# VHH binders against q84jc2: the designs that were tried, part 50

Target 1, 232 residues: q84jc2
Amino acid sequence: MSKMRNLVEEKFLEFYESWVIQLELYLHQLLIAHNNNTMSETELRHLISKLTTHHKAYYTAKWAAIREDVLAFFGSVWLNPLENACSWLTGWKPSMVFRMVDRLRKSRVVLVEAQVKKLEELRVKTKFDEQKIEREMERYQVAMADRKMVELARLGCHVGGESVMVVEAAVRGLSMGLEKMVKAADCVRLKTLKGILDILTPPQCVEFLAAAATFQVQLRRWGNRRHYVTHS

## First folded at step 4 (VHH)

Design k26 (framework vhh_8fcz_2)
Fold by ESMFold2-Fast, scan of step 4:
Structure k26 (fold): chain B 232 residues (1-232), chain A 126 residues (1-126)
Amino acid sequence: as target 1 above (232 residues)
Amino acid sequence: QVQLVESGGGLVQPGGSLRLSCAASGFTFSNYYMNWVRQPPGKGLEWVSGINSGGSYTTYADSVEGRFTIIRDNDKKMVYLQMTSLKTEDTAVYYCAKTPSELFEWLKSGYGMDVEGQGTQVTVSS
């Protein structure tokens, strides 16, 4: 139902705006911790825990919302056009975070050989998982095209309550398939994030999380400013 | 000229309360995150609390979480720190500091916080 779909979008827009504002505050705290180096390891671990809990809250809310309307996450109204253009299956592309990891090599906090090896292994696994999901999406698109053709044929030949019920069942099946793929992509995101944080020391985790949050916040601000600049 | 004027400090008993104020001028107050930082005797500056430009979201250092509350009034260009359950460890000179809400501007500044004012002394003792 379109009214229910609009309500899901409205609720998640409200949630996401609040979530991003809180992310910006955590980013400021991460940058202070990184620059001033006054926090103990226990304090750094607590800050990292706040960030991981914040991301967990995002996926909890997202998975509840996609259960109701997964299509709301394709071309999301709470994301500006630039954020949407940079999305891979309703979120950030997992392998891109290794670019943030590469920045750590130029920081004051040096990666040891054992960490470099584990990060490379995780990068390879992440790329493999991405390709697997991309193949599943291609299969889904083929199945969607076949299903759409059958639906068009049925609607063109007969109109009635039986046709409506069959179409509703088909649409439900399509939505369930998309939900499964979005959750699979989110699982790769979470596994990649957790994997990186498990390999890094607390100071390195703070720097990595700061880089990731900086990129997310900057992308949103750049996209939001487009509304005032691209007057054609 | 940017000016931040802290006030409200004083001598209190452990378990007491104080409300610190910071009056801002010389910049667009609503475009900045506001922070409280403190300097205990013989130690460096430590960050205490932060509040976003709109006043809807706050963050706190672990040592003060649940005891301190940061609030702001953009119309009056004020930021406040409500302190409760004060401990001897809270003894410090307290400063307010602004950080740009524009992330690029803060990154260019080297991520530091500049304390502009003279601060306000908080002493917690028996």
Scores: ipSAE 0.005, ipTM 0.278, lowest interface PAE 13.0, mean pLDDT 80

Design k27 (framework vhh_8fcz_2)
Fold by ESMFold2-Fast, scan of step 4:
Structure k27 (fold): chain B 232 residues (1-232), chain A 126 residues (1-126)
Amino acid sequence: as target 1 above (232 residues)
Amino acid sequence: QVQLVESGGGLVQPGGSLRLSCAASGFTFSNYYMNWVRQPPGKGLEWVSGINSGGSYTTYADSVEGRFTIIRDNDKKMVYLQMTSLKTEDTAVYYCARGTDLYKLLEWSGPTFDYEGQGTQVTVSS
């Protein structure tokens, strides 16, 4: 455990708390837009752009942080135990957002057949990309339990020059592998989010983003209460 | 009963300043996000600014960012909107609005905010 890890955790905790508070404020703005039918398409697109920029800011900060300490994102100190339990490779599971898309079928502005077809195509692609990442994660876990890693662990039990260097090199390799997988998962998240927003009309984008933000905020609130039970 | 009472509006020249106040009662003020919304003549409600329950974080509509500042005093149960560099486009009735209860965030047909006050008129003209 290094002082660098503590610094990364401390800085990202401060960033994340501010980021979530701003998300809650944007959620109120999205709800106002959703129930105010007087907003122009230009005004709605500006609001959607603010949310898109906000999510991009999260991934910019995250990728800078994982470059320094990817392990900080496994069992994160800025997430409560429920949020951590619901995480898939340090964040939301990409296919989960299609549950929120399904809610739009019951909204005042219904999805047209062309949109439904494109969303189904995107859903299948997203699920396929998830499966690729899951296979890579399985490969990583097997590599960690490999005879070579077990032998390196034995060498690390003996305090002596060269064995320390070999163990350090192996740990660096493991961290780089995790960073690659986390970035791949985040890439699928961003492609899925962008794909949905590109298919939806501005009013539907507002409703979708409001649903996503509501779920994220509620999950955090449920987890901050010791005896609160939640459904995903 | 939840009550929000706005004050501080008036007639001001372009480039001028005004400070709006909102007195809240009938609920645990420190638990809620507070907002300012406005209704220009002949238009619908427009969201202006929001502040979190603790007062540490604020957000603004693009049209007012850099010109308006939202502040709260939880001890006095007050929300303020400090307006500077006022434009004719800022002419509106300004309302203080309590953020939606968390349970109501799940109600897609519900109101965007629980309560509005009666409003205070801001007129920016030469």
Scores: ipSAE 0.000, ipTM 0.182, lowest interface PAE 16.9, mean pLDDT 79

Design k28 (framework vhh_8fcz_2)
Fold by ESMFold2-Fast, scan of step 4:
Structure k28 (fold): chain B 232 residues (1-232), chain A 126 residues (1-126)
Amino acid sequence: as target 1 above (232 residues)
Amino acid sequence: QVQLVESGGGLVQPGGSLRLSCAASGFTFSNYYMNWVRQPPGKGLEWVSGINSGGSYTTYADSVEGRFTIIRDNDKKMVYLQMTSLKTEDTAVYYCAREPSLYEFIKRGSDYFDYEGQGTQVTVSS
């Protein structure tokens, strides 16, 4: 029950707060671009590139942090309770973004038949990849709950030295497995994001990225609003 | 040489049942997660079900959960898909597929299975 954050948590909290502020600035630019038909294809591609670079920067920082402390990303101190409740393996659920893609079918920048087909193929592949990772998570949870781990947890409360070393080794092994699983989930996220952006035209990319960023920013604001109302 | 050979497909009426079989060879079967995937006419590949290396954990697509059961026999190097309450929407070519390890999956950066069988046709018609 520690009130103090470790160094990894403190450093990533500082990074994440700055990263979200920049995301909100990019969201503002995306909304202007979406509502303004005067931007050139080159200008739209430049804005899309800024957003993709911004997301890649997040995963670069995240992977450095999880190498040091993967458990910091489960029940993260830089996320409010609503954000944490909506997390799937320390981030957004990849298939969820296709609900945002479905919005494009009703938009003025309509999807052509070839795009609809490619997006449906990508949706199926994304769900398949998600389920691969969910099965790995279930295997991880089973391994954590197996008789040996339960016995080690009980033993760690009673006897010193050698038993403590065995428990610590087991925890390190579990942490390494969890790190690989989180990286696999992040790879599916990045692959899904890249796949969608490769299929969409620049105006459609702007609308999609605006929808995704709006959801992320609003989820944070809704969670923070609930906290304020509850504790005020 | 990795081989996966499916069998058991056929024509069945809505509400009927079929059992698909997959015979595996050329690899240490008990080390790999196994899957069933299907391709309906005019559509892309759709994941159906998966089973872990030891057979203790199974997962299903929402569309088939409660109707299909995946089983494996490591001694016989076999994977089965028991299908009940079949619907016209289940009409597809069904493939047995080997899943790469988590390490291999990350390294490949690909959504492909590393090996698939030749498939077995399931047709559900009234």
Scores: ipSAE 0.006, ipTM 0.157, lowest interface PAE 13.8, mean pLDDT 80

Design k29 (framework vhh_8fcz_2)
Fold by ESMFold2-Fast, scan of step 4:
Formats: C-alpha cells, structure tokens, sequence
Structure k29 (fold): chain B 232 residues (1-232), chain A 126 residues (1-126)
C-alpha cells in the first residue's frame, strides 16, 4: 500500500532528523573529551556507552522500519544525494571504519603491537564478511533477471486477478530477500564496530568515535551545501 | 549441548487461540535471546518472534504483530508463544531457537543459533 510506504518514510525521517541532532551533540562531547585530559576512565566509558546506545537505537528503529518497507532504505528520502551515493547496502561500508582506525596510528595515540595485530585480524574478517554479502547481492540481482522473473514481469502487463496475485507474491519475495541482505550487512557493521571498541582503550575509543561521527556529520554537511547557491 | 523441546501444537479453527511451549536445557538460559521460527508447508524457515534474556524487549514479524505474544520464565527455563486470532497462513511447524545475547543483542548475528528438534505442528483449518 503506497499509504503504508509514505508513513514509514515520514516516521523514519522524523526519527533520523532527531537522531542526527543528538549525534552532533555527542560528537561535541567526544571532541571535548578528546581535547581534555581531565576526564576519568569511568567518565570516558560512560560517554562511549552513550554512543553505542545511540547507534543501537538507530538499528532498532531501522530494523522495525525495514520490516514494513525495506525499499524506503534504498535511495532514502532522509539522506542527501551525496550520502546516498556513498551508501553500501543502506549504510556505511564496514571496512570504511578502518580508515578511522588508520587515523589513530598517525595521531598522538599510540597503538601497541598487540592492538595492531588484533585490528588487522578484524579488518581481514570484515573484508571477508563484506565479500560474502556482495556475492549474495550479486546472486539476488542475477535471480531478478532470471527467466522466471522475466515471465512474472510479462504477466504483470496483463490485467487479471491471477496475474496480480503472482506478481504481488514475487514482489514480496524480492522485499524479503532485500531485508535479509540489509540485516546481514548491519550485522557486519555492528560486529566490526563492537570489535574495534573491544580492542581499543577508552581514550582511543573516544578518538575513534569522534573521527567516525565527524566524517558522518561532515559528509551530510558537504552534501547539503550542494543545495545552496553561493554567489561569487 | 543445547536442548530445546517444543510442545503445544495442534489443530485449531481460524480465529482460535493456541499456546506453544519451549523447554530449554544444556545452557545458561537467562543469558540467551530466545526466538520462535516457523516453517510453513513447502516453504523455507521464517522468523516469528524474539525476546531478550531479561524479557524486557520483544519483537514480532509483521504478519503476527498484535496477534502473538512471546513470554519467558527464566526460573522455569521456558519460552511461550501465545497465539490469538489464528489464520490459515499460520499453519506451520514451529521451533524455538537461541542466540547469545551481546551488547547489540538482536543485530550482531543470526537472531538464532540453530533450530533443533522436531518442532511442534500448528494446523489452522476449518
């Protein structure tokens, strides 16, 4: 129902706008913590917990929304064109977070050899999991172009109750397949994020989360600037 | 060794109600997210409902939301699925399944580890 689709998009747009505003407030707190060495380990762990809870809230809302309309997350109305262009299966590409990790290696924060080894092992595992999902998406796309799907599309050109039901069943199947792939991709994202935070110390976690949130917020701002006219 | 024993299935008329039970053993039940999944005749396995380790958070598939309720009793090591307003489409073999709860409980892997045992058959027919 197009009305149900519009409602999902409206509800998630309202959620996402509020979620991003709160992310910017947490980013401000992360930057203060990073530049201020007076915070205790307990205080840093509490701030890290706020960020992880915030990301959990996003995925909780996302999974509820994709149950109703997974297609709303492909070319999302709450994302600008630049954010959409940079998306991999409705979100950030898991291996991209290792670019933020690379900043830790080049910063004042010293990664010990054991951490470097564990991060490299996690990077390899994350890349493997990404490739597995990419192969599943490729199989999905091939199945969409299969003879049976072509035949169902042909039937959709003819008006009739039987052809309508067959086409609706096929569309439902496609949506279920996409939902499974999006959930699999989100699983890799969350395992990668958790893995990094488990390896890093609290100050390193703060710097990592600050870098990741900065990139997310900045990408949104850069994309939004494209809609402004600058008179030179 | 995880052991799950499902029961409570049967033949019921459309609009009827039925309660399924799952008895768990072989693991620390109170640490695990629990799920109900089903397999309709001639179809694949589909997820129905989930409940976190403490019972404070529940999730449902769209097709059953508002009609089914998942409950757990950690002291008895039991998970229940209360089904109301049953439809012919609910006809399936129902299984309970586990997943280890972590800090992103329902999002860090499969919502279930494995489906084991014979399940319990639910048939909704007139």
Amino acid sequence: as target 1 above (232 residues)
Amino acid sequence: QVQLVESGGGLVQPGGSLRLSCAASGFTFSNYYMNWVRQPPGKGLEWVSGINSGGSYTTYADSVEGRFTIIRDNDKKMVYLQMTSLKTEDTAVYYCATSLEDWFKYLTGSPYMDVEGQGTQVTVSS
Scores: ipSAE 0.000, ipTM 0.108, lowest interface PAE 16.6, mean pLDDT 78

Design k3 (framework vhh_ozoralizumab_d1)
Fold by ESMFold2-Fast, scan of step 4:
Structure k3 (fold): chain B 232 residues (1-232), chain A 127 residues (1-127)
Amino acid sequence: as target 1 above (232 residues)
Amino acid sequence: EVQLVESGGGLVQPGGSLRLSCAASGFTFDDYAMYWVRQAPGKGLEWVSEISYSGSYIKYPDSVKGRFTISRDNAKNTLYLQMNSLRPEDTAVYYCAKGYSPLWRYFETGDYYMDVRGQGTLVTVSS
C-alpha cells in the first residue's frame, strides 16, 4: 500500500497547486467587485457561487484522498510549515472566520442588528461544535496512546512477518478513526461557511470571501518566504 | 440543461491544420475540467486532451502530444482544440466533454473523467 499512498500524495499535491492558483484568480475577481463596486447583484451572486463551488471541490477531493491516506493530511507535503502550524484538524479553525466577519463591522459596509444577532448565534454554535470535536479527538488520542501503543510496544520490532501485519492493521484502524474526525471537522467548516454566506448580503459576502482568500494566500506566501529564509 | 456544441470539423489534407471550438452552456463553465475525445470509424472512444478549470494544467496522450493544443476562454464559455500536422489516423468524430469535477482527474488514473459530451464534429484527413 506504500506505493498507492505515495501516489495519493502526488495526486493531491497536483490538485492543491491548481486549486490555489484558481483561488488567487477568484480573489482577483472578488477584489475588483469589492473595490470598484462595478457588479450587479446577480453578478455578485454568481461570483459567490463560484467561490462556494471551489471550496466544495476542495472538500470533495480531500475526502476522496483521506479514504486512501488520512495521515497525508497531518503534516501535508503540499503545505508549508507555517500553514501546517496554523492547521486545526487538517484545515482552518472554523471560529477563525469570525475574525474576517469582525472586519465587516469596521468597514463602510454596515451590518444590521438582525445580522449581528444571527452571526453571534452562529459563532456560539461553531465554538460548541469545535469543542465537541476537540473532546472526541482527546478521547481518540487517549485510546491510541493507552491501547494501541501498548499493542505496538509489545510487538517491539518494525519487521517480523506477523508483527508487520498486526502493526499495519492497527495503523489502518487508527487511520479510519482519524478520517471520521477530519470529516467531522470539515462538516463544521462547511456549515460555518454556508451559515455566514446565508446571513450576509451579496456585497458583504464578497468582502468576507475576499478577506478569507487574502488571508489564505498571504499565509502561504509568508510561510514560503520563511521556509526559503530558514533553508538558507 | 447542459449543452456542448462542437464546430470547426471538415475535410483536410495530410499535414494540414484545423481548429475546433466547443460552445458550452447550462453550467458554470469555469468550475469544470474539459476534455476532447474522439471516435474513429469502427473504434472506441479515445481521450485526446484535458484542461483544468483554470487552464493551468493540461495533458495529452503521446499520440497527439506536440501536434495538438487545447485551450479555453472562460469569459466566452468556449473550449478549443488546435490540431496541426494532421494524419489520416486522426480521422474521427471529435467530442467536447465536461468532467464530473475538476478534481476527479487526480483520483481516477487512466480513466476519462467525463459525465457529458457534445454532439460531435467530423474531422476527415484524406488526400
Scores: ipSAE 0.000, ipTM 0.097, lowest interface PAE 18.2, mean pLDDT 79

Design k30 (framework vhh_8fcz_2)
Fold by ESMFold2-Fast, scan of step 4:
Structure k30 (fold): chain B 232 residues (1-232), chain A 126 residues (1-126)
Amino acid sequence: as target 1 above (232 residues)
Amino acid sequence: QVQLVESGGGLVQPGGSLRLSCAASGFTFSNYYMNWVRQPPGKGLEWVSGINSGGSYTTYADSVEGRFTIIRDNDKKMVYLQMTSLKTEDTAVYYCAKGPTDFYRWLSESGAFDIEGQGTQVTVSS
């Protein structure tokens, strides 16, 4: 299945490069909107909607790809080493976005008490959902070391061609478990993003999305620069 | 001394096409992100398009997406903006602007472009 795996990786690499280019364009629009307090609420809502649609497009493409090869998303070839090092179950850790929300609390346009309370409630729920998934991942990793998996690995070592088929079937089963966990993690990501955007006003949404996109774009740039310094 | 010289502007009818050129000198052109920005009459500078140092990544403002194409030639130290399906709202003085070696640093800062050339006037009118 290495050939199918390579095809998925190549196809998603092409998609992701185009997706990041468009994210950079939207980031520029968000930064302009943040500094231009003359934009109407309708204009701001339209821009927020473009970003929301863009992120939904990412998860649509990702879920199609992981159905074919979820392992391509663990140590992704379309991400640099720094981006991969910062990944939690194939993407951003949901609770980390609340650090960007904390920036809003220190901006010129501060959050009202009702928003602060709702954001804290969302933060607690997000951490709870993360911990539930982390416990599932731990159970998965422990199961990898159980006696039956050890027996399958030993069989593969001794038998040759036919044992390769048996091992491949076991790996396929393990990949199905990972797919379920990755989708669960992505659902927490989407719920967290929607929750934050539902609590914030349109100007605050623009500021939040600009902070999030800036971090994502800068992380990619920092990792790419480090790579060139290392290899050049 | 950094120098950027824009050319190729003119009067064109709606739906027409123009190609703008920017000749760069005084810096290591191939190391820098390059941008096109414009200033419509009575308005501030608007970012139009950008291209990375190697020419492999391009970005466009929503208003020009699908109509404009940015290209660079590092050997000639040139940036081009191919404009098609021109609209009256595209009327502006167009400038090329040297980005940082770090495009992402520029994106993290909202605001002004330091324009160094004289620009080239594009007028879209019947």
Scores: ipSAE 0.000, ipTM 0.147, lowest interface PAE 16.8, mean pLDDT 79

Design k31 (framework vhh_7aqx_2)
Fold by ESMFold2-Fast, scan of step 4:
Structure k31 (fold): chain B 232 residues (1-232), chain A 125 residues (1-125)
Amino acid sequence: as target 1 above (232 residues)
Amino acid sequence: QVQLQESGGGLVQAGGSLRLSCTTSGFTLDYYAFSWFRQAPGEEREFVGAISSSGGSTDYADSVKGRFTISRDNAKNTFYLQMNSLKTEDTAVYYCAALGRYTYLWSPESDYDYWGQGTQVTVSS
């Protein structure tokens, strides 16, 4: 029988649970800053820096883990089924954050024309980078169906000797390809996040980060308690 | 200003139970995560357990897993540590803490900004 969790999955599960606890702590600080309008610009920048560092810590841990077992991130055991259903290449879809910015702008965040223009330029670039990765993933999936891969799969049905070594090399190559694509997607995520934070003022950054953290925390909460949620 | 006040400590026999309370003032409980730490004489302060703002996530030190449960009551601005199957090794001053940054990669104690004064728990055997 197959094991439910391996060492990489167990270590990242422990990391992720602690990381989410800290994200909720930062969310509380963001909500206080948003509601009070008493914090100095220096205090707001410090809070934004804490969130940025926290997200970078996530990707540092993730990239270390995918080097060992990238497949652990396709259908992650540390995510509930709803979180997994909402994933795009092992994480959030970069273009989705612009919908959040648009919602904030319509609600309470007043943006100057120069910011709107820069956000639109960033949106276009992010969508282009996102589509490039989607094309690379499609190419990867098509390559899996190529004659060479089918032949390697056939050879894998025979144990010992050269067949085992050839199959092992092919599997290693496939894993490295997936790792490269996941890292590319994560780079687009980090560039998009940095781009938005560079365009927004510190109070606007707090509002954006609060919305993003609220969505992430709430999605996890809904998924964990799905049997109490009605779908109508 | 944020203030934390522990209560519920005392003397108990090994195998017994105690419930510690931490009452908060100066902030809304819903927006903070809370932790318990303990310190035995001559030892460094160690992490015991944590609970997120929603109550949906909890974390415990390996030494207390299965025996201790952390919970919160937002209506009373209080959070709790239920201690069962107490051992003599659990003898320490227990501190509640709020806010801070607790992650797998960082020291939990150095990350907390608000602390209570502590309450003594003594387990006899």
Scores: ipSAE 0.000, ipTM 0.112, lowest interface PAE 18.3, mean pLDDT 78

Design k32 (framework vhh_7aqx_2)
Fold by ESMFold2-Fast, scan of step 4:
Structure k32 (fold): chain B 232 residues (1-232), chain A 124 residues (1-124)
Amino acid sequence: as target 1 above (232 residues)
Amino acid sequence: QVQLQESGGGLVQAGGSLRLSCTTSGFTLDYYAFSWFRQAPGEEREFVGAISSSGGSTDYADSVKGRFTISRDNAKNTFYLQMNSLKTEDTAVYYCAAGIYHLFRTSPSEYDYWGQGTQVTVSS
């Protein structure tokens, strides 16, 4: 299991570094598109599709990795401490993306009344789904202090071999529970992203994706450039 | 722990209506979405429609949109597929499924729980 954990961390670290480099390249293309009034609707849709596919690739790789070791995604080694501090259940908090959407309302590309209404409905639904997951996470954490779990932990302290199998089964159950919660959170993230992109026009999608990618890239750069030296 | 049980299948004439029910038990996570899939003889399972955990959003395959309606009754732990204007091509085994709603909801592999299936036969 420890060896499998190390392999997952190493493989996903290599994947993530490459994924972020490609995100920065796409961000460059989004910024060019945002500033270029001559780009066609077809060209904008193609760029939006590239970003959508890129994010889907991330979740495909993530779900394969969490099937092997979900705990690798809590306090991830491929994320700096600032990125980890800003994580909600192993990723971005779905409702926070609407702050980037709110910026569009003050931009040169004005949202029409129908879009504002649909975005508000989506925001409410997203917060509702997010709160459901938060309640399940709270139940999971409380269940760790349940008498049955406390008894299983006590059995794990015994030197007798007969308790080992029961403890291992319990640990597998805990990991499966976390995997399902992480997938649930990722599903809300993907649903929220898709919902926003379906409501916005192609130029507005480009502006939204540029804002999101800029924040993600800058957060990583800020965290990576923070230098704190302690003696000994 | 989570179980799904279909009912309501049978033989119906083209142009007729049929209502399928799926009774659920053991769900601890309210974020589960429910879907219907169907499988004709010799074919793969195909998506029919889905309803979100809140019941506020529904999705349908193009082949059934406007004819089929999904609904849920949380008080009865049941969700339904109302099938109207049935066609002979709707003949299949219908499965209810439960899983986490996301962009890949049309893929059978994304669903955690499945019913045993109920036969729907549409005669001309």
Scores: ipSAE 0.000, ipTM 0.127, lowest interface PAE 15.4, mean pLDDT 79

Design k33 (framework vhh_7aqx_2)
Fold by ESMFold2-Fast, scan of step 4:
Structure k33 (fold): chain B 232 residues (1-232), chain A 125 residues (1-125)
Amino acid sequence: as target 1 above (232 residues)
Amino acid sequence: QVQLQESGGGLVQAGGSLRLSCTTSGFTLDYYAFSWFRQAPGEEREFVGAISSSGGSTDYADSVKGRFTISRDNAKNTFYLQMNSLKTEDTAVYYCAADFRWGTLYLSKSEYDYWGQGTQVTVSS
């Protein structure tokens, strides 16, 4: 007996591996741009556009996949255990973006007062939207443990068409609820990313995107090589 | 920061045509649906039409369907409202607006993120 991954997992694994390879190539371009202060605004905007289009491709593929099997994104087979442990509703936590901006502003990025004010306003709004989703997730988790669900779990131990159909309908309802929550979280992620990029200048956008991509790539490398990192 | 600027408004006779333009700055157009609204004196802003982030989907208010067409030119960071067969009741201040959409996936309860200052359209009898 072996556990087989389903078709959605296999297709998204192939997509994600290719997507990460391209992200590393874009990261290389971002680092070159960051070190070359001679690039024009139009050249920087073009590079930023490539990254935003790349993220758009990820969410387009993700939303198609979660429509078929949202549970594949909880404990994903295309992510290593460290990446999975660091996930918040199947992706990065939106408020984490502001920590990256704050770190850059101290060492490399010079933000004007107007940008600082707009970033703080965006941070507050993002945290409010994030907390709203967390409350919805709490309600979802509580609903999973309600009396009716406990009764369905008991029936699920019995073979038979009636019991199987009732359990299947309940599981489908749970999956649809998760799909809506994941899409809501992704909406907050995308609005937050867009908001940051709208506030920052093109050179600051390059620095921010480089930091974000570096963190994502390094987290994957740390998780994949943890035996050599921790054990030498 | 994102900015929207309308142009192309003016005075036109009933049955005539106008093309409004909305020029955007500060973001890539791939993230946003663009909408046109209008407001006559003493009334609330009325939806006119929308175009998806990809340009593949359009939606129009029944009052303008078949007469107005929305299009995008991402290379110019501009989207347009082509208004044909204009009627006196089309007289209003026209506003462009940008709202987050991802492809054909519309997220309900989204507030419009950015608005232009408006451009006056006056249709004489």
Scores: ipSAE 0.000, ipTM 0.154, lowest interface PAE 13.1, mean pLDDT 79

Design k34 (framework vhh_7aqx_2)
Fold by ESMFold2-Fast, scan of step 4:
Structure k34 (fold): chain B 232 residues (1-232), chain A 125 residues (1-125)
Amino acid sequence: as target 1 above (232 residues)
Amino acid sequence: QVQLQESGGGLVQAGGSLRLSCTTSGFTLDYYAFSWFRQAPGEEREFVGAISSSGGSTDYADSVKGRFTISRDNAKNTFYLQMNSLKTEDTAVYYCAARLSYGFIYTEPSDYDYWGQGTQVTVSS
């Protein structure tokens, strides 16, 4: 399915480039909002809503694309090598965002004790959900090495219509398993993001979203410039 | 929008010290990496030093390493370049620069979105 893979990659590359440009524009709005304490709670909530809608648009596009070719998201052509190296099951590792929350607490964010407790509870739950997915991925990788899969791989070394069809069916099965795991990981990402935003006040949400978007934008810029870094 | 203003430049004798300040308005320092660049007449703008958004990482050009120190004070919305053991080769217009960051260091002028107007540093023999 090289034609389908090429089409999925081309479509998502165009989508992602536009999505990142819009993320950077939203990031500028978040920083202005954070520094301008004249914005009303309603205005801040509207901006937060734009960011959450933007992230939802990403997952809507992603889930449509992985249905067609989940493997496009492992070593994605729209991500630079540094972004790909930092990926956990085709995206950010959910527990990593709590490091950003902890950092904000030390710099500017004033969290009340009740919020700290709820964030810690969410952190524990998120880590538990990550570990469940990691165990399932391990089982998946072991299953790929079972006798049936080894036999199918050996059969694929012999060119023939029957052999090609059997190997293609097995690869389709593997892809469906990966799609299920990627969607499970994305659900943990969305639940973690929603959970944090539900705990934080609107000004704190703006600070958190600004930090997260800043990291994403900077990681991309850093990876795109790696040749110059190695020469310094 | 970020506005950056340098101060502390001037005339100093070789072997002396000078502290440059860069005051920012419009943005919180917590989300920005800051750097100093310099430009001598007829030369391109060159990297001097940088400090990450967290303040936990710094980097310096080899020509100034061990002599210059970059620091930040988020409470005062200011970051600094402490210049020690100044040489005549350090004579240049010094620019402060800022970019959106979270823990990373950047050394190229093209990486920075916001710039001050520059402050002249002249080192006499």
Scores: ipSAE 0.000, ipTM 0.157, lowest interface PAE 15.4, mean pLDDT 81

